# VH-VL binders against Probable carboxypeptidase X1 (CPXM1): the designs that were tried, part 15

Target 1, 162 residues: Probable carboxypeptidase X1 (CPXM1), of Homo sapiens (Human) (q96sm3r113to274)
Amino acid sequence: TGCPPLGLESLRVSDSRLEASSSQSFGLGPHRGRLNIQSGLEDGDLYDGAWCAEEQDADPWFQVDAGHPTRFSGVITQGRNSVWRYDWVTSYKVQFSNDSRTWWGSRNHSSGMDAVFPANSDPETPVLNLLPEPQVARFIRLLPQTWLQGGAPCLRAEILAC
Key: E = the ipSAE of ESMFold2; O = the ipSAE of OpenDDE; V2 = 0.75 times the mean of E and O plus 0.25 times the DockQ between their complexes.

## First folded at step 13 (VH-VL; framework fv_enfortumab)

Design g1 (from f2 with heavy chain N33Y; at its last look DockQ between E and O 0.04; V2 from the best seeds 0.00; counts 0 for: pae E 14.4 > 2, placed apart)
Fold by ESMFold2, look of step 13:
Parts: structure tokens; C-alpha cells; sequence
Structure g1 (fold): chain C 162 residues (1-162), chain A 119 residues (1-119), chain B 107 residues (1-107)
């Protein structure tokens, strides 16, 4: 639609506004979950190109604080950029909050159930999902539901918002 | 609480067969890659075999390829290793080990089951 | 196959000593390296992943460093419960390979 990127890719959204339920390491933390971020190419580089949750995280989520009430309209995701690993989320749900404590989900209007968005099937191709209904909130969470067989929940993202 | 319990070890003659089992509990077994790792008496660790969560990807160490078969039953939360044509060098403690969400580590291990191949 | 070479093969040290164990890969593995501790008669327990990230519950006296081909595990002040054999393991490619182990013995 007409809503622009919030600014994960451009770095307009600072690292301090990105949080996650867990991360496998600092080099796979929420600050790496930005669309088009790239892995390092040199020996000694501990940074890979994604956020990846820990294996024992029963309820993985990636969260963006827009800082003020914002109309969220869509989500763009990519898999993990890495010279060593292939990982990507294949489906996710979306939740919103005004206070980071009480959350409500994006709903499939025809069924009344939480919407499940198809995500990625390769590491690099961006996949856009428009929300069924734009939501006004301060916080947005992506909640991976399924991911590459035998892999981990890893993603890079951009948020469309006005 | 993650638990892995191996069984099926024992004494066997060279050329014989054994089937090892690993019962898993405390986690969603069907979402994890599973491994067998062995340790010969007084020796270090050797990775033996790996099976993906859906069983679509299976790998073996060269030393066991063609003789061992890894399998899993996600409905029963069990991992198996069928060992055929056993040799003296297969004598070891066999561990059932879980990959973490990444390929970086074996994050949980069973207590092991002992296989002895002897005439 | 990526060969992992650990040194030393054994260390005799006193409580409170600093112990350094090295692990060398035959080719670059970036930081895809794990460290494990194995006490006598027990299964291995992982300590460190991604070369330097400590597992939850691992004492802060353990630290890891390195990238590429050369890696180090350091125990800053050896404790009686640290008597064990330590293994490195590369996670860069199949087959997953372990170092030969370093036995840490308390004097």
C-alpha cells in the first residue's frame, strides 16, 4: 500500500527498539533481524545475517517498538544470510500492543482465528504480507510458527507503517 | 526437563547385529535433529550419525556407512540405530544426542549404552 | 573432513591456577566451534558455543576466544569440580569432528 518502511533496513529504528524472546548469540540477536543485513565475509566475524531464537524457546518472538502509536500495515521477511547455514521461518503470526504487556493478534476475518502468514522458502527472497486489517499500536511482534525442517527460527524483517 | 535414555547395548560377536533405542521426553522431539555419538574405551568422542526432524536428511560417518541405519519414530518420541556387520572397532559407549536449534552444538546427551564386540 | 587438533593432551594444575587449552582447525571454520566438558563416567556437557558464548549456568571463570582456525578455552581460576576432559567440536561442516581432548588433572 502507501505505508512506507518503518526503518529497520535503513537503521532509522535504533537497535534499542528491537527486542526478542531469546537469541542464540549476540551475533544472531534482534539487532541483526533487519531486512537485507549481510553476514560478515572475513575470518573472525562473529556476526551472521539474521535474528535466530534459542532452541529451547517455546514461544519465540521478535519485537519492534515504534516509539508511539503507529498504523502497522505489513511485514516483509527474509531468511538468514549466511555463508555457512541455511535457515528461514516458513510461517508466523503477528501481535500488537500499546504497553508491551497485553497483546492482541492479527485475525483472519473469515474464520475469526489468528492469521498465519506464509513466510520464506529460501534465504534471500523477500516475502511481503499485508495485514488483513491495519492496526494502530506502539509495538509489533512476529511469532514464528514453523521454519525450515531441522533448522532454527531465523529471520530478517521490515515493517510497513504510517 | 529434557531427558534422553538409551537402551539396547550388550555383548555381540563380530559380524553380529544390535539395535539401539533412545527414548526422548521433555521437549518436542519431532522438531529436533538427533544424533548418535560414540566413545571407545579410553578414547575421545566420535560422531556416528545424524537424522533431521522429518528424516529427510540422514548422514553417517565413513566408518559406519553401509552398516548402520539411523531412524526415528516421531509419534513414539524414539530414535534408533540399527547396527549390522559389527566389528571390534565398534566397541564403545553410544550416546543419543540432541542438536540445538542451530548446528553449533550437542546441547543434551543421554547417559549412554555400552556395545561390546568380542569373540 | 575438518581435522581438529587440541593441545595440550593433558594438564596437571592446582586449584586457583589459570588453565589454557587450544584447538586448531585444519581449515577455516569462522566461529562455528563448541566446547564440551566430560567428567569421568559421565556424558559430555556443553560449555561454549559460537567460540565464545557461554551456556546458561556455566561459571564465568570459563571463557572462549578465537576465530578462523585458532581457538582457546580458558579457565581463569581452576576449581576442584573442573577436573575433567575438555573437547572442542567444529560445527562448520559434516562430518562434525571433535578434538582429541585435553585432560585437566588436579595436582
Amino acid sequence: as target 1 above (162 residues)
Amino acid sequence: EVQLVESGGGLVQPGGSLRLSCAASGFTFSRYYMNWVRQAPGKGLEWVSYISSSSDYIYYADSVKGRFTISRDNAKNSLSLQMNSLRDEDTAVYYCARWGYSDYRFDYWGQGTTVTVSS
Amino acid sequence: DIQMTQSPSSVSASVGDRVTITCRASQGIDSYLAWYQQKPGKAPKFLIYAASSLQSGVPSRFSGSGSGTDFTLTISSLQPEDFATYYCQQANDFPRTFGGGTKVEIK
Scores: ipSAE 0.000, ipTM 0.454, lowest interface PAE 14.4, mean pLDDT 86
Fold by OpenDDE, look of step 13:
Order: structure tokens, then sequence, then C-alpha cells
Structure g1 (fold): chain C 162 residues (1-162), chain A 119 residues (1-119), chain B 107 residues (1-107)
């Protein structure tokens, strides 16, 4: 079948390997951007069910450090699991890096332009996107481009690699 | 410093073949889409061919389809253009050009190699 | 194919002059338009992309504008080193296509 997950959902990827451009709170930090992670059950719980960038963040990104050169082949995204509100990313770009300093994007093979991937339309349905061209890199970033109107760029994710 | 150096140009008769090469250095070649662009004497620029990072996708101008073959060797940081069934109108300076990531442009060009097709 | 119509084909100007070059696409290309400068006997050099100067070392006197189908390259005050041929190029689709070029000559 397809490539296996990198391990965001399974916690194979430790919290220390997850970073983001910004976070609305600790409970919405990158360590909460794991596929199928659940929010707290109580209202006002410190931990919510997604990574959410700050509204003021003009260029939000969610980063995964694979720890070593890895062949990335796909991305699964999901919206926010929350008792508070609905939030989800509707489109995103993908970037790669070997040193977290120099980045290159996933591109449409037919145009050479940065690929914009369709994401979610509800909080819970996972959406899989295969990369037009698998990329070998250590780091991968998801860059939300659009999200629910009136909402925030929030997501849960899994990365596919083989 | 990014460098692209073309070679392989020369004089060839119509119907003949020629293989161009482009040696790349100063950047991670395997990460970039590469192109050939040519310019006939006293004329404008014409895109010839495109090849993706892993050679998964290749495109040609209609004027060279079926006659030219673009290829790359990422291990050797080289780009090639096999030109068969050459015609007079293929006479041009041939440039290898890198397709940039930040913006969609040919951000670096080689010095070019001259191909002359003549009887 | 997307046709790029560049005008004028040539322009005679003096140092200090404002020079405007136009590029029109046969269909919408959003902002996927690049400009290049080429001097005789040299390879083209990337100049600016769309409506901004993006190439390091490109003087501020070069500016781009436009989106969709109509684009403009402007040299606010022509300098001696600016006499060259300029090309526009669309990056919206394959085949990649260039404008016919505009030669900026000394008056």
Amino acid sequence: as target 1 above (162 residues)
Amino acid sequence: EVQLVESGGGLVQPGGSLRLSCAASGFTFSRYYMNWVRQAPGKGLEWVSYISSSSDYIYYADSVKGRFTISRDNAKNSLSLQMNSLRDEDTAVYYCARWGYSDYRFDYWGQGTTVTVSS
Amino acid sequence: DIQMTQSPSSVSASVGDRVTITCRASQGIDSYLAWYQQKPGKAPKFLIYAASSLQSGVPSRFSGSGSGTDFTLTISSLQPEDFATYYCQQANDFPRTFGGGTKVEIK
C-alpha cells in the first residue's frame, strides 16, 4: 500500500521535534498538532486538540523534524478538536529543509509553481495529499494558506514517509 | 557561488546529432528543476526543455519534441541535452538555466554553448 | 500556448530618461512574470519578478508592475550600464514563453 506514517499520531516523533512559527497558547502548541489528538474534556482545559497559530502570525508554519534524511511522500491534515470552537486549515503549502535554514517548496510538476494543497472542510475528517514529487529532507513544514473564515489556522497532522 | 557551465556545442550537418552538457556547482543540484533555453543568432530567447529534480517530469517545446532528449545525473551534478535530427533552425546558443525556488524564474544561467547546423 | 507580446521592440533613450517596457500575455498569468536583462555576448540575467525587485544587487531604479495580462518594466532613470535587451517571461504554464525583447539603445 502507501508509505507509513512518520509517527505524529503514534508519538513516535517526540514533542521536541515539533515546532511552529507561533502558537496561541501552550495547549495549542505544535506538540498538539498530532493527528487524532483530542482536546481536554472539560471547558477551559489547558490542552486543546490542535496546533493553532496566532492570529497575528502572517506566515504561519508547522514543522516536523524527522531527525534524519527522510523521504517524505505525503501529508494528512485534520482540523481542530475542541470544545471551544471550530477551526481548520483549508489549504497549505509544503516546504523541506536539511538544515532548517534553507527551504525549498513542494511544486506542481506541470507548472513548477509552489503547490497549494487542499486541506480540510470540517474538524475531524482527515485529508490526505500526496506530494507531487517525494522529497528527501530532514525537516518538513506545513504552511497554512487559507483557513475557516473567522477562524484561525489550526491543524492536526501526520506525515507519510518511506 | 552558483555556476553553470555548458559544453558540447559545435558545427553539425542537418540531420546530425549533438550532445550538450551542463556542469553545475555551488548549489544542491538535485533539488532544482533545470532547463535548456536557446537563442538563435540575433533573435530572442526560446525555452527548449524542462526536467524536474528527480527526472519524474519532463517537458519540451513543440519545436524539439521527438528530436531532443533532456536528462540529468544528480550524482554528477550534470544536465544533458541529446539533440538528434538537427535542423538549420536549431542553430543557436544553448543555455542551461536553473529554475529558482523563491520565485518562478530562471535565476542562474550558464555562459552558453553554440550549436551551428549547416551544410 | 501563452503568447507574450513585448513592446516596444526597441527604444532609443538618453541617460537619465525614464524607460517603460510593456509585456502583454495572451491569457491571464497572475503575477508569474519575470524580467531579464541581456547584454551583447552575455547570457541573460534575471532582473525582477512581477512587481518587485528580487534579484540581489538590482538597482532600485528598476521596478515592475502589473498582473493578469499586462505588465510593465520601468527604469526610472536610465544609466549607462542599462543599455541592453530586456525580456519578459511567463511562468504560469508550459511551454515557458518569452517576450520578443526590447532593445534599449543610446539615443
Scores: ipSAE 0.024, ipTM 0.596, lowest interface PAE 7.1, mean pLDDT 92
ESMFold2 (binder alone), look of step 13: mean pLDDT 91; pTM 0.913

Design g2 (from f2 with heavy chain G100Y; at its last look DockQ between E and O 0.74; V2 from the best seeds 0.00; counts 0 for: pae E 10.1 > 2)
Fold by OpenDDE, look of step 13:
Structure g2 (fold): chain C 162 residues (1-162), chain A 119 residues (1-119), chain B 107 residues (1-107)
Amino acid sequence: as target 1 above (162 residues)
Amino acid sequence: EVQLVESGGGLVQPGGSLRLSCAASGFTFSRYNMNWVRQAPGKGLEWVSYISSSSDYIYYADSVKGRFTISRDNAKNSLSLQMNSLRDEDTAVYYCARWYYSDYRFDYWGQGTTVTVSS
Amino acid sequence: DIQMTQSPSSVSASVGDRVTITCRASQGIDSYLAWYQQKPGKAPKFLIYAASSLQSGVPSRFSGSGSGTDFTLTISSLQPEDFATYYCQQANDFPRTFGGGTKVEIK
């Protein structure tokens, strides 16, 4: 049911097509923001279990380059996979772009305001949100708005595209 | 020590069914995505199926879609493969293999269990 | 689907020889390639990731190179325990696919 994944979990979307506003470390970089990815044995090692923005990042975002105009229809988010600590985004916004310079947001039909999507409440349960209206764009950004108190904006994701 | 032990293989007629199991130990099974990979006699390796840690996402090779069902029980550290409508070309050693995302690899394999579909 | 083509299918070599195995993908797979070693009657064993030697316990004589569509596994000096079949595997998409294998035999 629904549209197929863009390929973050499958690795169809290569690391070079993932970007972020900031990262706490290499092991928590955008290339680790892939659905169902697992951390290494310890936090902070070369391979950790999510993308995590720096705490001082006032406007964190996770970006996926689809490589060509793509009809985005939904987003799946997941928290950080870690044996040591809990981090997950509890809400986020979505933006689109064709040139990575000019961005427009996913908006509610009723209010016309930027939609705020509920995200995760635990580290591992994937949460699916369908976009109020599918959008054709090359780039899509997830913008964490709220996250676990005392934690960091960390997520794993998959993008749905038709 | 990471251990994967397959069982359930045997001889079956075409059109028959068989259920394979993989018992995992030595690691937190519930954290890892698991796979089945098979190898026909004297042939190469063929990926069969993938299941995410929470079973939310499953993928199959086209050759087994609609006939095979992958599942897991994290409480029992067990992976399963229900094989229905078996064909001669399904004859193979079946391996359970752990997926390690960090290096994008099957880092641990079981010893395999043999499935023979005889016409 | 992504097809992986290995060459050669078999190679006869002697201890101390340099052995080179090639794997070609039907489309660009970036660096998402793994190599495995399999001995008769045994399960495959992960060997190295493309363009690296990132496996604890793997001898330094094994090395990988390549990106995009063309990859190479090199055994700089073949040892007796290295006679086996080697497989490449792409991790760029589902279905995961393997090369046809390369059997390294004793000359």
Scores: ipSAE 0.856, ipTM 0.931, lowest interface PAE 0.6, mean pLDDT 95
Fold by ESMFold2, look of step 13:
Structure g2 (fold): chain C 162 residues (1-162), chain A 119 residues (1-119), chain B 107 residues (1-107)
Amino acid sequence: as target 1 above (162 residues)
Amino acid sequence: EVQLVESGGGLVQPGGSLRLSCAASGFTFSRYNMNWVRQAPGKGLEWVSYISSSSDYIYYADSVKGRFTISRDNAKNSLSLQMNSLRDEDTAVYYCARWYYSDYRFDYWGQGTTVTVSS
Amino acid sequence: DIQMTQSPSSVSASVGDRVTITCRASQGIDSYLAWYQQKPGKAPKFLIYAASSLQSGVPSRFSGSGSGTDFTLTISSLQPEDFATYYCQQANDFPRTFGGGTKVEIK
């Protein structure tokens, strides 16, 4: 029933189509927010294991440009891959846009309010959330709402889309 | 020292089955995404299958979908490939390959195990 | 699937020659391209990642270039140990695909 992966894990969605509100470092930038990416443990590695927003970012978001109108049906998230740090988002909202300027949210049908999706509780276990209603748009944002106490909003993601 | 050692290859009739294994050492196996890559005699390299570190995400080449099953045992540092309904075109050296996650490349390869499917 | 077209399929060369191998992707792959060397009876060895970055221990006579769809591996002065088959590989999408290989032979 579901749509296949859009291509964050595979790299079909290029790094240039990933943006974020902020990043703690280059090694925690949006290009690292891809499902199953892992921190560098080999010689010559400078890359960390997730996208992580800056501490002072009051409204963190992670954005994917599908490049064309696309039917989004779901989101898969992981926490940060690291042997040094524990960080993960525990809930998020989802927004959509056609122009990256005007946004609408995925809504809870019964309340009419923006849906809040339960996310991760450990670094590696993927969590799937199907959208209540699939949405046709070019852009999708994940907006962390809560994250591990004492940590930072960090995630890796895959988007399900047709 | 990173090491990958394949085993389980052999001669099999068309329609038969084999199970390949790959023993990993010298790195934290449970943190790495793993692959099988094959090479038919006198031919180039062909990616066969991928499994994520948690086993939650698995991909196959179209030529093997429905016939091959990749799996891993992180407690035993072992990668496996169950091959069913084997065909002549599956004859190849099969390599266990570690995926270097930062640059999306195969950074370490085993020496391979040979599978021969005879008519 | 992203098709990788590698050329030439073989080249005969002498020690000291400059050898150039090309790899073309059927669609843009940014710089997500690797090069491998394979000697007879051996597993492939990784040479270059991100189109142009040399693996530690790879001789400086090897170089890679390109982005998008067109990529090149160059051996500036061929040595006896460089006679092998070379493969490119894209990592932009599943399935991961390889070029058909270029056999570098002694003339």
Scores: ipSAE 0.007, ipTM 0.592, lowest interface PAE 10.1, mean pLDDT 88
ESMFold2 (binder alone), look of step 13: mean pLDDT 90; pTM 0.902

Design g3 (from f2 with heavy chain S54R; at its last look DockQ between E and O 0.03; V2 from the best seeds 0.00; counts 0 for: pae E 18.1 > 2, placed apart)
Fold by OpenDDE, look of step 13:
Structure g3 (fold): chain C 162 residues (1-162), chain A 119 residues (1-119), chain B 107 residues (1-107)
Amino acid sequence: as target 1 above (162 residues)
Amino acid sequence: EVQLVESGGGLVQPGGSLRLSCAASGFTFSRYNMNWVRQAPGKGLEWVSYISSRSDYIYYADSVKGRFTISRDNAKNSLSLQMNSLRDEDTAVYYCARWGYSDYRFDYWGQGTTVTVSS
Amino acid sequence: DIQMTQSPSSVSASVGDRVTITCRASQGIDSYLAWYQQKPGKAPKFLIYAASSLQSGVPSRFSGSGSGTDFTLTISSLQPEDFATYYCQQANDFPRTFGGGTKVEIK
């Protein structure tokens, strides 16, 4: 890939820089939305295997604070790691911000519409999507649009930046 | 606030038909899987039918297969249950129940509509 | 079909008592089990998921445990509003099936 990972998987990005619109539990909080993170032995325990938005969350998002203006080039997503449940996002949008107040979306060059990225079809296979155009911003959000039928919007992720 | 309101219950003779409806509000109906669950007088709960958000998956209890048809109209936020060839054992309160995302549960229920099958 | 067996069918208890209800599945259902509370003349209300004690609006005195085939609902200190019938329900497979219910009555 053209750009290296930001550091969600490697823990280079600290937990304090990860936020979300909602979480089903602490063990499914944004700090657990890290690529290849492993769940504990029990469902819903302190160390579960993804970030999962609450059921009532109509507009779920997962946010990464890069700490400074960063050129985001791609996103890697993964489903929930769990021995008990299947949950994964099947599509998502991406938004950027410099102040966490005003956001703009990753858009297709051809249509000008917000790009919808295909995500996962199983819990463990990472799926890479390059942004149509790299964006310089401090914050990046993943906005799940669709997910496994009957499941919840859960994901693990890595961000590519250079 | 999530609301589910059932209607269409009534008294019907064996072999007759009824159509139940469930009006949903307070949530994005088209995103949720829906169910019918019934409860005979003084008895426990019995799952009747399931329909996915896009109607691409439908399941029935064996006791109603071939007789009942579940359907939904996402544009109208409506769930339906067409009941044909009704039997005495179909007498029950019929609940509309939403299938939750986070946990595999019926997280919201209507207050039910009563179906009485009797000659 | 997965059969759910609840025990006991009824229990008499007093306010402040610890009440335990058991639900057994005829086959492994992992953690796909929910508990419901139903009061007379009312619709069932979702209570808690299998091994959870967290549900918005549900008192902390309610807790669930178990996985596989054996599950337990516990009311640590029974309150007057807790007298009701409780049902377990498996979501591992279709048809969805409920336990027979446990009526918690006042002693």
Scores: ipSAE 0.000, ipTM 0.564, lowest interface PAE 12.0, mean pLDDT 92
Fold by ESMFold2, look of step 13:
Structure g3 (fold): chain C 162 residues (1-162), chain A 119 residues (1-119), chain B 107 residues (1-107)
Amino acid sequence: as target 1 above (162 residues)
Amino acid sequence: EVQLVESGGGLVQPGGSLRLSCAASGFTFSRYNMNWVRQAPGKGLEWVSYISSRSDYIYYADSVKGRFTISRDNAKNSLSLQMNSLRDEDTAVYYCARWGYSDYRFDYWGQGTTVTVSS
Amino acid sequence: DIQMTQSPSSVSASVGDRVTITCRASQGIDSYLAWYQQKPGKAPKFLIYAASSLQSGVPSRFSGSGSGTDFTLTISSLQPEDFATYYCQQANDFPRTFGGGTKVEIK
């Protein structure tokens, strides 16, 4: 039944439509935050294996511009692909916008509070989170809340949209 | 029942300061983007400031930038507007307004608090 | 900034009249336009969003239309409770801007 992927993994969503609050390096930029992307062989490779925010980023976010109003229904995340480093987000929130300036959050139906989605506990296992309430918007942000102790917020993602 | 109640208005001299507050109830305040909108006596509506639900985006009208500071306390369900260096043109009724979930509108307004800046 | 030009500034009308208010944006705003009603001494009340969608509980005599730059609010048969000032507001960009208002008065 599920909603189809928006196209981060497949490259249907171009690199220019991905943005982030910060990046540790070019090789860990938002263009690397695509589900199932794999790093190059060297530590610090120009083609590293996730988006990673800077460790000092107080409000990290990863943003996707769908290009038009889109009904978002879910998010799939992975940690960082690397044989050198372990980094992954363990929980995140989701926000939406139509102009990339005014944002509203996904809410937990039962509590009415901001939904906090459990994310990853290892580098590779994909974790699916369906939104409690699908949202129509142009932009979606993933906002890491917690991540591997001693690390940085790193993720790869796919967005589900109906 | 959604309720927004402004307070903190009053008479102040030019160059003075006031802090406006908006108490929210009847909805999950931390989920909603909030605004201040003002209306000078006998004039139309003017948007003043915006703060997102997580406070990660804050915007001001050019007329108030550098003088006004919007903030929120999600634990107390309150929105605030610190107003410094007040001018005669800041005289208005100030409304606390909720930015509607996904539909680009001010869907709930408080009754307003009056700020008068007078020599 | 997107300038919203609203006309007329006032209209005198009788109960039962059809009233039309226009709002023009200085650049395209798609359908990101809302209409508000404000009665004397009261806060504005939301009527219409997305140019043409009526808020729940708004009487069907209110209708909105338009897309792009030109928008219209119509009251098909004016009632005593409709004497008020009406504002349009664009939500396409910051700053959020309002039209100058149209006062609908008793004739």
Scores: ipSAE 0.000, ipTM 0.472, lowest interface PAE 18.1, mean pLDDT 87
ESMFold2 (binder alone), look of step 13: mean pLDDT 90; pTM 0.913

Design g4 (from f2 with heavy chain S55D D56Y; at its last look DockQ between E and O 0.77; V2 from the best seeds 0.00; counts 0 for: pae E 7.7 > 2)
Fold by ESMFold2, look of step 13:
Structure g4 (fold): chain C 162 residues (1-162), chain A 119 residues (1-119), chain B 107 residues (1-107)
Amino acid sequence: as target 1 above (162 residues)
Amino acid sequence: EVQLVESGGGLVQPGGSLRLSCAASGFTFSRYNMNWVRQAPGKGLEWVSYISSSDYYIYYADSVKGRFTISRDNAKNSLSLQMNSLRDEDTAVYYCARWGYSDYRFDYWGQGTTVTVSS
Amino acid sequence: DIQMTQSPSSVSASVGDRVTITCRASQGIDSYLAWYQQKPGKAPKFLIYAASSLQSGVPSRFSGSGSGTDFTLTISSLQPEDFATYYCQQANDFPRTFGGGTKVEIK
């Protein structure tokens, strides 16, 4: 452990490297799923402070393309930055791929099953989860499993990687 | 209207300390990422430090790392910069600057406060 | 760190002239570039974000273009209130860095 931020917060990872299974609107798209991104409420803009999947999305995911084989070591998540809505993911799984088609999960070594990471319980407090084992891959997905009751899966993230 | 008002500048000797403050009004301060940017006399702009809206993430320029400390008080709508071990190259006008909703630009700036470091 | 090289350092121009300022990044920054105007004794004022998007209230004579490493600010017909110093700034990584500035002066 000791890998630096990949660059979602900083914009080193460009918007074109971020994809998602669905978005509630363009202003809640994957390009808004960056750690510490803010709602633009004060300027009357259409952008809020998170990626949010459609409420009806049965298999939500948020994907980062590192562009080359990369050693992923951890994930940091936040909930939605907004004055209108409270939304956050409370647990998620992590998957990896080299081609964005064939995926494998981060595993819990003791059970052999996919690890489920505890996530957020408020909009702003960042939560760090180190992967049980670092993984070398090009793509990483966060797959929300549970979220605030009555809400939608919304998150902001940073990836720790070398 | 959005306003940012800096204070706390002055004349100080090398090795001394100053604390700058920025009072914010006209917007929901706790929702915005904030920065300090400085401009030496007759020179261009230099980013100094950043603090996220929740103050969990903080970054510094290499030239000030370990000497300057950024902080915020969201209940009082204030941003602060504690400057220790001041050097002559720290002489500048210091601006507090609001980072825009897309994290891509400084959309509002204060009037600046002047720090002069000299014998 | 991403270095921003801005040229020219100054421009002498008349009202009505077309003024072009360039900014080059030491590495690719996609379109994560902003332009600022600073008048003497004043704080900088934001003009353009994402290389080409005008801030609300900025006159349409201002335009920005470019992506990757090479960027341009253009004032299509210089007005008396446009005499100022202009700075570019990259937002692609920390530390945020500025160009050296271009002073637009009356000829």
Scores: ipSAE 0.091, ipTM 0.703, lowest interface PAE 6.6, mean pLDDT 88
Fold by OpenDDE, look of step 13:
Structure g4 (fold): chain C 162 residues (1-162), chain A 119 residues (1-119), chain B 107 residues (1-107)
Amino acid sequence: as target 1 above (162 residues)
Amino acid sequence: EVQLVESGGGLVQPGGSLRLSCAASGFTFSRYNMNWVRQAPGKGLEWVSYISSSDYYIYYADSVKGRFTISRDNAKNSLSLQMNSLRDEDTAVYYCARWGYSDYRFDYWGQGTTVTVSS
Amino acid sequence: DIQMTQSPSSVSASVGDRVTITCRASQGIDSYLAWYQQKPGKAPKFLIYAASSLQSGVPSRFSGSGSGTDFTLTISSLQPEDFATYYCQQANDFPRTFGGGTKVEIK
């Protein structure tokens, strides 16, 4: 049934291996961008329900360090878990790197252009996207392109690798 | 108030089957990942199975893999554990436990239901 | 799998005593460690997480420390209601695994 998860949901991937371009708060930091994570009952606490980029962030990204060269094969995304508001990414791009400085994108086979992956249409339904071609890299970034109108680029994710 | 209430435990012979249920209330069940954890008489705690909020991911302990099946019905706020090919070593109190990502832990447990496998 | 080793398996103590329980992981688990308290005939109860995070309603005499592979639960001044069995549990990977438990009993 596909490649196994890298370990964002399981916590195999530690917080220190998750980074982001920006975060609205600590509770919405990259360490909270884990598939099926729940928010607390209080808004704005240390345990919110997604990674959310700042609204002024023109090029938001969520990064996972696999710690070693890894064959990435797919991405699973969710929206923000929240009792207060709705936020989810509706599309994103994927980039890879071996040194966190030089990045290359996941490209469509047909066009050769950077692939844009459809993401979520509700907060909780996981959406799987397989990469057109698996990539070997240490780092993987999700780059939100579009998100819920009036909302923020928020996501929870799991990375597939095999 | 968060409540988890297990049921379905009983006495069964080796090789037999049993279905456990956990009724959840006091919280939005569909938001939470759920688990079964068991405890043999006089022994420690052993994680048995995990099911994500939408059942997208399911995990089992090696000791029960292929024999136990975890499932959930979010509409009924219910968690289940179908246990087949039961063995003596499956004798235990079985707890349903909610996983909380606020300090990543089993934050709520049921009272447990006893499963006894004996010939 | 990640093995969790608790020590001691049991400890006899008196009210007012300082009690220290150790949990060692077979590999680094960062700070993904939870402690539970279980009284006879009752379900486990979450106590504290990793290094000093407290659950609401948990007395301040309970504290946690450690990271990586070595963790400690400390009861600064044991109270009558604290006699119970305590378990550590790693949350770093599946399968989730518990320590063997430490029974804190009356001396």
Scores: ipSAE 0.901, ipTM 0.944, lowest interface PAE 0.5, mean pLDDT 95
ESMFold2 (binder alone), look of step 13: mean pLDDT 90; pTM 0.913
ESMFold2, look of step 14: ipSAE 0.051; ipTM 0.672
ESMFold2 (binder alone), look of step 14: mean pLDDT 90; pTM 0.915
OpenDDE, look of step 14: ipSAE 0.874; ipTM 0.934

